Miniprotein binders against q96jn8r1131to1294. Designs and how they scored, part 42

Target 1, 164 residues: q96jn8r1131to1294
Amino acid sequence: TLEFLENHGKNILLSNGNRTATRVASYNQGIVVINQPLVPQLLVQVRIDFLNRQWTSSLVLGVITCAPERLNFPASACALKRAAWLLRGRGVFHNGLKICEKFGPNLDTCPEGTILGLRLDSSGGLHLHVNGVDQGVAVPDVPQPCHALVDLYGQCEQVTIVNP

## First folded at step 16 (miniprotein)

Design tm4
Fold by ESMFold2, fold request of step 17:
Structure tm4 (fold): chain B 164 residues (1-164), chain A 98 residues (1-98)
Amino acid sequence: as target 1 above (164 residues)
Amino acid sequence: DEKEEKIREIILRAMELVRKGELEEALELIVEAIRLAVENKDKELLVTAIWLIAYIARRLGDPELLEKVLELAEEAYELTDDPDIKYYIARLEKALEE
């Protein structure tokens, strides 16, 4: 069963059998990780439950390629400088370096109810799904094992893991 | 600094070419980025550049290129100690077995 890992950002409260993550303070400290690595055939999906329009930036979605159980998370996923492949806004980033200017939708404008998905293909390509639609390969050849990460940043105050 | 920004721009441009399937042009750019990153001692950018050149080499499938890129990745691993580069080395070694 997919759940958010107990090691998470300090402003996160887990609920709903650890399938729902809520940022209960501030605008950051909201990193969560899925408790199983991505494998071919596994589609990890989260629904955006609550947004706060006060902010212009929203959630970050991606993977880390290091073990998450004891990782000391920074305040924001964008500060990860190793082992991190992230989708932010419309951009794709590796270890803080932009490697694609525009891929998929702008995450900063996704409304409540949007379902965002991540999966690996058999060649190690990371795919983004948006409301059930495969957006293609965001990042080719991601090292394995890797773990799905969501940063409940800014606008994004709650996400829930949903079944495909 | 100015050299760091140039390396970042080259890597982004190389990825744009990869997404378009223009692998030979991407290879030329990423080789330049690796050379500059090593000279500038920019270990973080080197890790990204090695990821990309390893992917390009595997897609092109040329054994001579794969062997050269494997040597570059091994050097980069010694410089960076980044476990992700060890993963790329393993993928290159596997590609050479065929």
Scores: ipSAE 0.824, ipTM 0.924, lowest interface PAE 0.9, mean pLDDT 93
Fold by OpenDDE base, fold request of step 17:
Structure tm4 (fold): chain B 164 residues (1-164), chain A 98 residues (1-98)
Amino acid sequence: as target 1 above (164 residues)
Amino acid sequence: DEKEEKIREIILRAMELVRKGELEEALELIVEAIRLAVENKDKELLVTAIWLIAYIARRLGDPELLEKVLELAEEAYELTDDPDIKYYIARLEKALEE
């Protein structure tokens, strides 16, 4: 069963069998990691449950290649300088370095109810799914094992892991 | 740092070329990025550059290129001790066996 790990950002409260993450304070400290590593053909999806429109930026989605149970989380995923592949806005980042400027829809403007998914293909490419639509390969040849990461940042105050 | 910005720009351009399937041109750019990263002792940018060149090399499939990139990755691993580079070394070795 897919769940968020107990090792998470300080402002996160887990519920619903650790399938729902809620940021209950401030605008940051909201990083969560899904327990099972991504393997080829496994689609991991989260639904945006609640947005706070007081902020302009929204959630960051991606994967980490280090051991999640030992990860010391910074205030935001953007501060990760190793073992991190992230989608923010329309950009793709590796360890804080932009490797793509325009990819998929703008994550900062996704409304509540949007379902975001990550999937590895047989070649190790990381795909983004939006409401069930494959947006293509965000990152080719991602190191394995890797774990899906969600940063409940800014607008995004709650997400829930959903089944395909 | 001007060199750092140049490296960042090159990597971004190289990745764009990769997405377009223009692998040979991407290879030329990423080699330059690696050279600059080593000269500037920029370990973080080196890790990203190694990722991309390893991917390009595997896509092109040329054994001689794979050998050269493997050597480069080995050297980069000694410099950075980054586990992701270790992963790419393994991928390159596997590619050479196929």
Scores: ipSAE 0.907, ipTM 0.955, lowest interface PAE 0.4, mean pLDDT 96
Fold by OpenDDE base, fold request of step 17:
Structure tm4 (fold): chain B 164 residues (1-164), chain A 98 residues (1-98)
Amino acid sequence: as target 1 above (164 residues)
Amino acid sequence: DEKEEKIREIILRAMELVRKGELEEALELIVEAIRLAVENKDKELLVTAIWLIAYIARRLGDPELLEKVLELAEEAYELTDDPDIKYYIARLEKALEE
């Protein structure tokens, strides 16, 4: 089953069989990684459970291409400078470099209950899904294997892995 | 750094062109980005540039271009030792075998 790894940000508390991640302090230190690498054509989804509107920014979603169990996470996903492909707001980033300014809906404005999904297509393209709707290829040709990453940042205080 | 910013801008624009299907124009830009990244010894930006050029080359499908990009990727791997570049080398090699 899909679970968040025990190797996670300092402010994360895992529950519900490690399928739920809750950031219990501050606005950062909330990175989690899903245990199993993305299997091509299989959708992996997380649901935004709780938002704290004290902050402006929200969760970051993406993948890492390094071994997650050995990764030391920075305070935020934005600080990852290697092996990281991230969606923040409407932007797409590789190792901190913006490679797309406007892609899909603004993750900072997704309400509670929004289900965000990641899927690799047969060509290695990373797709974003929002509430089951394929938003298209966020990143073409992502290295494999890769693991889904969620940064519970700012507003986003809790997410849960959900099945399609 | 102004040079770094230039590289960042080029990569961003190149990706925009790729999304529009303007691959030849994107290729020209990304080649420049690679040149600048090497000159500036910017390993991080080089990794991203190699990703994009490898993708462009594979989409264009020109064997001669693929060979050239493969060479660039191999050189970049020697400079960065980045596993992602190693992945793209494999992808390029596979493309050349088709």
Scores: ipSAE 0.911, ipTM 0.957, lowest interface PAE 0.4, mean pLDDT 96
Fold by OpenDDE base, fold request of step 17:
Structure tm4 (fold): chain B 164 residues (1-164), chain A 98 residues (1-98)
Amino acid sequence: as target 1 above (164 residues)
Amino acid sequence: DEKEEKIREIILRAMELVRKGELEEALELIVEAIRLAVENKDKELLVTAIWLIAYIARRLGDPELLEKVLELAEEAYELTDDPDIKYYIARLEKALEE
């Protein structure tokens, strides 16, 4: 089953069989990683449970290509400079470098209840799904194995892994 | 750094072209980015550039290009020691076998 790893940001509290992540302090230190690596055609989804509109930025979603158990998490996913492919706002980033300015919906404005998904296709393209709708390839040819990463940042205070 | 910013801009433009299917033009840009990254000894940007050129080369499917990019990727791995480059090398090698 899909669960968040125990190795997570220091402000994260896991619950619901490690399927729910809650940031219980501050606005950062909220990175979590899903245990199973993404393999072709596996859809991994998380639901935004609670938002705090005090902040302008929201969650970051993406994948890492390093071993998640060994990862020392920075305060935010945006500080990752290696092995990181991230979706923030409408941008796509590789190791902090913007590689796409306008992709999919603005993650900073997704309301509570939004279900965000990641899936690798047979060619290694990383797809974003929003409420079950494939938004297309965010990143072509992502190295494998990779693990889905969620940064509960700013507005986003809780997410839950949901079944497809 | 102004030079780094230029490299970042080129990579962004190249990726935009890739998304539009304009692979030949993207290739020209990314080659320039790689050149600049090497000159500036920017290992981080080099990794991203290698990712993109490897993808472009595979999409174009030209054997001669694939061989050249493979060599470039191998050199980049020696410079950066980034494990992801190994993945790109493997993908390029597989493409050459097809």
Scores: ipSAE 0.910, ipTM 0.956, lowest interface PAE 0.4, mean pLDDT 96
Fold by ESMFold2, fold request of step 17:
Structure tm4 (fold): chain B 164 residues (1-164), chain A 98 residues (1-98)
Amino acid sequence: as target 1 above (164 residues)
Amino acid sequence: DEKEEKIREIILRAMELVRKGELEEALELIVEAIRLAVENKDKELLVTAIWLIAYIARRLGDPELLEKVLELAEEAYELTDDPDIKYYIARLEKALEE
């Protein structure tokens, strides 16, 4: 089954059979990774359970293309300089470089209850889903294998893996 | 610094063209970005530029272009040591085998 991997950010507490991640301190150290690589048939979805609106920025969503089990995560996903394709705010980033100014919704404004999904298409394109609606290809050709990543950053204090 | 910013702007513009389906125009830009990134020894920008030119080449499907881009990707791997470039090389090799 889909679960968050035991290797995660230092401020994360896993619960609910490792399907729920909570950031229990500060604004960072909140990286979690889904335990199975993305394959074309797999839609990984998380629900935003709890936001703390005192922060202006919110979660980061994306994939890593290196093995996650022993990776030393930085304090924030945006500090990853290799093997990282990230959706942040309105933008898409590869290894810290902005490659798209505006794709899909602004993640900093998604409310509690929003369900965010990631999947690969048959050509290796990374798709974002928002509340069940495919937003299109965020990144057209992602190296495989890759794993879905969520950084419970800023506003975002809890997410739960949900079934499509 | 200023040259690095120019390379970033070219890559972003090339990606915008790719999203619009303007692959030949995007190719012209990304070739320039690669040339500048190699001259400036900007390994991180080179990795992104190689990802994009490899994708463009596979979309266009021209065997001569695919062979040239494969050579570029192999050189970029020697410069960057980035495992993701090995993935791009494998995709280019598969595309040449048709």
Scores: ipSAE 0.841, ipTM 0.928, lowest interface PAE 0.8, mean pLDDT 93
Fold by ESMFold2, fold request of step 17:
Parts: structure tokens; sequence; C-alpha cells
Structure tm4 (fold): chain B 164 residues (1-164), chain A 98 residues (1-98)
């Protein structure tokens, strides 16, 4: 069963059989990783449970292409300089470099209850799903194996892994 | 860094062209980005540029281009020690066998 990995950001509390992650302090230190790599038939979905609208920015999601058990996570996923493909706001980033200005919805405006999904297609393309709707290929050829990552940043205070 | 910003802008534009299917124009841009990244010793931007040129080369399917890009990726691996470049090398090698 999908769970968040025990190695996570310092401000994260895991609950609900490690399927729920809550950021319990500050606005950052909220990185979590799914405990299994993405494979073409696997859709990883998280629901946004709680938002604090006092912050302008919200969660980041994406993948890392290195073993998550060996990482010392930075305060924010955006500081990852290797092995990271991230969706932030309206943009797509590789290792901190913007590679697409606008893809899918603006994550900073997704409301509570939104279900965000990640999957790989057979060609290594990373797809974003929003409330069950495939938004297309965010990144065309992601190295494998890769692992789904969520950064409970700013507005986003809690997410829960849900089944498709 | 002024040169770093230029390389970032070129990569972003190359990726925009890739998403539009303009692969040959994207190739021209990313070749320039690689040259500048090597000259500027910008290892992080080099990794991204290699990802993109490897993808473009595989999409175009020209064996001569694939061989040249494989050599670039091998050199980039020596410069960066980034394991993701090994993945790109493997994909390029597979494309050459086809």
Amino acid sequence: as target 1 above (164 residues)
Amino acid sequence: DEKEEKIREIILRAMELVRKGELEEALELIVEAIRLAVENKDKELLVTAIWLIAYIARRLGDPELLEKVLELAEEAYELTDDPDIKYYIARLEKALEE
C-alpha cells in the first residue's frame, strides 16, 4: 500500500497509517515522498485537506530521481539542485530551473478537496491529474526510477494519499 | 550571473519549441546553451541541457546526431557526476541500436 516515507521534512507529522502528512509548524520543512517508485500503471493521488490562506504560495509536487532514503531534505523542494522535477504554481522546474512557464492549473489556487495525481506514461512522460482529469505530459522523459514528492509549502498544511 | 541568465532563457525557449514540435529549431538553441554552460562551468544548467538535447535527438532519430549527442552526454557525465546523465546515455545507446 502507498504510504509517505518515514524520511521527511522536519515540520511533518505522519498519521493515518503514514497516509496523511501534516505540516505542524512554520511555512516550510514540509517535504514528503511516496514510499514506492512510480511505474507506468501506478497513479499516485493526494487530496489537499487543509489550507491556510494567509500564505500566498501553496504546495509543490513532482518527482525525485534519486533514492529518497539517502536524502537530507532542504527546507523547500525548490532548493533541490539535483534529481528533481517539480510543478510549482503554474510552472514546471528541473533542478530549480524553470522549463515551462504554464502547465495545468495554478497550484497556488487549488482549493481544499482538490485531488492531485502523478503518473508516468510508458515513454517516461510525467502526467499531472487534477480531480481525475489528465492534464497531459508535464515532463516528457523523466529518468527512472523516480519517486513522487509533495512539499507541504505555505498554504498547504495537510494532504492525504487517496486511491484512484 | 549574466551568462547564467542567458543560458536559462535559452533552455526555457528551447523547451517551448519542443512542446510546439519545432524540434530542429529547439536543437539549434540547446546546442548553444550547452556550449555556453560548458564555457561558464555551469554544471547544473548543463545537466538540464543534456536532458533536453538527448530527448530532441531521440525524437529526431538521426543516427549521426544521436552519436554526437551521446558523446556530449558522456563528457557531461565526466563534468557533473550526475547519475541522471547515465540514464540519458542508456536511452541514447538504445536508440542507436534501433
Scores: ipSAE 0.832, ipTM 0.926, lowest interface PAE 0.8, mean pLDDT 93

Design tm5
Fold by ESMFold2, fold request of step 17:
Structure tm5 (fold): chain B 164 residues (1-164), chain A 98 residues (1-98)
Amino acid sequence: as target 1 above (164 residues)
Amino acid sequence: DEKEEKIKEIILRAMELVRKGELEEALELIVEAIRLAVENKDKELLVTAIWLIAYIARRLGDPELLEKVLELAEEAYELTDDPDIKYYIERLEKALEE
């Protein structure tokens, strides 16, 4: 079954059989990674459980293309300069470089209850799903193996892995 | 760095063209971005540019282009030591063997 890895950001507490991640302090140090690599046809989904509207930015969603079990995570996913493909706000970023101005919804405005999904297609394209609706290819040809990553940043204080 | 910002702008524009299906125009831009990134020693930007040109070349499917891009990717791997470029090299090699 899908779980968050025990290797995570310093401000994360895992619960619910490691299927729920809560950021318990500050606004950062909230990176979590799904324990299995993405494979074609596997849809990894998380639900936004709790938001704190005090902050203006919210969660970051994406993948890392290096082995996650022993990584030393930075305070925020936006500081990853290698092996990272991220959806932030309205944009898509590779290793901190914006490669798409607008893709899918603005993650900073997604409400509690939103279900966000990631999957790879057979060509290695990374798809975003929002509430069950495929938004299309965010990033073509992502290196494999890769793992889904969520950064519980700013507004986002809790997410839970849910079944598709 | 003014050159760094120019390279970033070119890569973003090339990706916009790829999303529109304008692959030949995107190729023209990303070749320029690679040239500038090598000149400016922007290893991080080079990694992204190599990802995109490798993808464009595989989409276009021209064996001569694939061979040229493979040579670029091999050179970029030597410069950057980024494992993701090794992945792109493997994808280019497989495309040539088809």
Scores: ipSAE 0.866, ipTM 0.937, lowest interface PAE 0.7, mean pLDDT 93
Fold by OpenDDE base, fold request of step 17:
Structure tm5 (fold): chain B 164 residues (1-164), chain A 98 residues (1-98)
Amino acid sequence: as target 1 above (164 residues)
Amino acid sequence: DEKEEKIKEIILRAMELVRKGELEEALELIVEAIRLAVENKDKELLVTAIWLIAYIARRLGDPELLEKVLELAEEAYELTDDPDIKYYIERLEKALEE
């Protein structure tokens, strides 16, 4: 069963069998990681449950290639300088470096109820799914094993892991 | 740092070319990025550059290119000790066996 790990950002409260993450304070310190590494061809999805529109930026979605149980999380995923592949807004980032300017829909403007998914294809490409629609390869040849990461940042105050 | 910004720009351009399937031109750019990263001792940027060149080399499938990139990745691993580079070394080795 997919769950968020107990090792998470300081402002996160887990519920619903650790399948729901809620940021209960401030605008940051909201990083969570899913317990099982991505299995090729299997889709992992999270639903945006609640947004606070007082902020402009929203969640960051991606993967890490280090051991998540040992990771000390910074206040924001954007501060990760190694082992991190992230989607923010319409950009794709590797270890804080932008590697793509315009990819998929703008994550900062996704409404509540949006379902975001990650999937590794057979060649190791990381795909983004939005409401079940494959947006294409965000990052080719991602190191394996890797774990899905969600940063509940700014607008995004709650997400839930959902089955495809 | 001006060199750092140049490297970042090249990587962005190279990745755009990769997305378009223009691998040969992307290869030329990323080689330049690696050269600059080594000269400027930018270990973090080197990791990203090695990722991209390893991917390009595997897609092109030329054995001589694969061997050269493998050597480059091994040197980069010695400099950075980054586990992701180790992963790409293994991927390159596997590609050479096929």
Scores: ipSAE 0.911, ipTM 0.957, lowest interface PAE 0.4, mean pLDDT 96
Fold by OpenDDE base, fold request of step 17:
Structure tm5 (fold): chain B 164 residues (1-164), chain A 98 residues (1-98)
Amino acid sequence: as target 1 above (164 residues)
Amino acid sequence: DEKEEKIKEIILRAMELVRKGELEEALELIVEAIRLAVENKDKELLVTAIWLIAYIARRLGDPELLEKVLELAEEAYELTDDPDIKYYIERLEKALEE
């Protein structure tokens, strides 16, 4: 079963069998990683449960290619400078470097209830799903194994892993 | 610095071309990015550049290109010791066997 790992940002509280992550303090320190690595055709999905519109930025979604159990989390996913492929706003980033300006919907404006998914295709392309709709390949040829990462940042205060 | 920003811009443009299927032009750009990254001793940007050129080379499928990119990746791995580059070395080697 898919769960968030116990190794997470310091402001995260896990509940619901570690399927729900809640940021309980501040606006950052909210990184969580899903336990099972992404393998081809496995769809991993999270639902945005609660948003606080006090801030402009929202959650960051992506994958890491390092061992998640040993990861020392920075305050935000944007500070990851290695082994990180991230979707923020409409941008795609590798190790903090923007590699795509406009991809998919703006994650900063996704409302509560939005279900965001990640899936590797048979060629190693990382797909973004939004409410069940495949938005296409965000990143081609992502290193494997990799794990899905969610940064509950700014607006995003709670997410829950949901089954397809 | 200015040179770093230039490399970043080239990578971004190259990726845009890749998404459009303009692989040959993307290849030219990413080769330049790699050259600049090496000159500037920018290991972080080099990792990203190697990812992209490896992908481009595999998509193009030219054996001679694959060999050259493999060599670049191996050199980059020696410089950075980045596990992701090692992954792409393996991908390139597999591509050469096909």
Scores: ipSAE 0.910, ipTM 0.957, lowest interface PAE 0.4, mean pLDDT 96
Fold by ESMFold2, fold request of step 17:
Structure tm5 (fold): chain B 164 residues (1-164), chain A 98 residues (1-98)
Amino acid sequence: as target 1 above (164 residues)
Amino acid sequence: DEKEEKIKEIILRAMELVRKGELEEALELIVEAIRLAVENKDKELLVTAIWLIAYIARRLGDPELLEKVLELAEEAYELTDDPDIKYYIERLEKALEE
């Protein structure tokens, strides 16, 4: 069963059987990680439950390729300089380096209720899903094993793991 | 830092070409990015560049290229100690076996 790991950002409170993450302070320290690695055909989905519109940037979504149980998370996912493949705004980043300017929709504009999904294809390509619609390959070959990561950044104050 | 920004620009452009299917032009760019990253000791940029050249080489499928890129990846692992490069090495070795 998919849950958020107990190892998470300092401003996160887990609830709903560790399936809901809430950022309870500030605008950062909101990294959460899904407790199982992505495997072929596993679709990990989260719903955006609550946004605070006073901020202009929103959540970051992606994967980490190192063991998440021992990580000391930085204040934001953008500060990860190893083992991180992230979608932010419309861009794709590897270890803080932009590798694609425009991929999929702008995450900063996704409204409450949006369901965002991640899966690997058989070639190791990372796919983004938005409200059930596959947006294509964001990154063509990510190392495995990897875990889905969400950074409840800025606008994003709550997400919940949902079934596909 | 100006050299570092150039390396970043080359990697981004190479990835744009990969997404367009222009693999041979992307290869030329990423080889240059790797050369510059090694000279400038930009270990973080080297990791990304190795990921991309390994992917390009597997897509092109040329055994001579795969062998050369495998050697580059092995050197990059010694320089960076990044476990993700071990994954890229394994993928290159598998491609050579086929």
Scores: ipSAE 0.851, ipTM 0.931, lowest interface PAE 0.7, mean pLDDT 93
Fold by ESMFold2, fold request of step 17:
Structure tm5 (fold): chain B 164 residues (1-164), chain A 98 residues (1-98)
Amino acid sequence: as target 1 above (164 residues)
Amino acid sequence: DEKEEKIKEIILRAMELVRKGELEEALELIVEAIRLAVENKDKELLVTAIWLIAYIARRLGDPELLEKVLELAEEAYELTDDPDIKYYIERLEKALEE
């Protein structure tokens, strides 16, 4: 069963059998990682449960390509300078470098109830799903194994893993 | 750093060309980005540039290009010590064994 990994950001509280992550303080320190690598046929989905309109930026979604169990997470996913492929706002980033200006919807404007999904295709392409709709290939070839990551940043205070 | 910003712009443009299917034009840009990244000692940008040129080479499928890019990736691994480049090397090696 999919769960958030016990190693997570300092401001995260896990609940609901480690399927729900809540950021309980501040605007950052909210990185969580799914406890299994992405493989073909696996669609990892999280629902945005709660947003706080105090901030203008929202969650970051993506993958890391290094082992997450003992990784020292930075305050935000944006500070990952190795092994990180991230979706922020409408942009796609590799190790902090923007490699696509506009891909899919703007994550900063996704409302509560939005279901965001990640999967690999047979060629190693990373796909974003939004409310069940495939947005296409965000990154055409991601090193494997890779692990799905969510940073409960800014507006985003709670996400829950949901089944497809 | 003005040189660093130039390299970033070239990589972004090359990626846009890849998304449009303009692989030969993207290749010319990413080769330039790699040369500049090595010259400027931008190891992090080099990792991204190697990822992209490796992808372009595998899509183009030219054995001579694959051999050259494999050599570049091996050199980049020595410079960066980035495990993801080992993955790119493995993908290039598989493509050459076609």
Scores: ipSAE 0.846, ipTM 0.931, lowest interface PAE 0.8, mean pLDDT 93
Fold by OpenDDE base, fold request of step 17:
Structure tm5 (fold): chain B 164 residues (1-164), chain A 98 residues (1-98)
Amino acid sequence: as target 1 above (164 residues)
Amino acid sequence: DEKEEKIKEIILRAMELVRKGELEEALELIVEAIRLAVENKDKELLVTAIWLIAYIARRLGDPELLEKVLELAEEAYELTDDPDIKYYIERLEKALEE
């Protein structure tokens, strides 16, 4: 069963069998990681449950290639400088470095109810899915094993892992 | 740092070229990025550059290129000790066996 790990950002409260993450304070400290590594060809999805329009930026989605249970998370995913491949806005980042400026829809403008998915293809390409639609390869050749990461940042205050 | 920004720019452009399928040009750029990263002792940028060059090399499939990139990756691993680079070394080795 897919769940968020207990090792998470300081402002996160887990519920619903650890399938729901809620950021209960501030705008940051909201990183969560899904317990099981991505299995090639299997889609992992989270739903944006609640947004707070007080902020402009929204969630960051991606993967980490280090052991998540041992990771000390920074206040925001963008501060990760190793083992991190992230989607923020329309950008794709590796260890904080932008490697793509315009990919897929703008995550900052995804409304509540949007279902975001990650899938490794057979060649190790990391795909973004939006409401079930494959947006293509965000990152080719991501190291494995890797774990899905969600940063409940800014306006994103709650997400839930959902089955495809 | 201006050099750092240059490296970042090159990597970004190289990735764009990769997405367009212009692998040879991307290769030229990323080689330059690696050179600059090593020169600047920019370990973090080096990790990213190695990722991209390894990918390009595997897509191009040229055995001689793969050997050269493997060597480069091994050197980078010695400099950074980054597990991601180790992963790409293994990927390159596998590619050479095919």
Scores: ipSAE 0.912, ipTM 0.958, lowest interface PAE 0.4, mean pLDDT 96

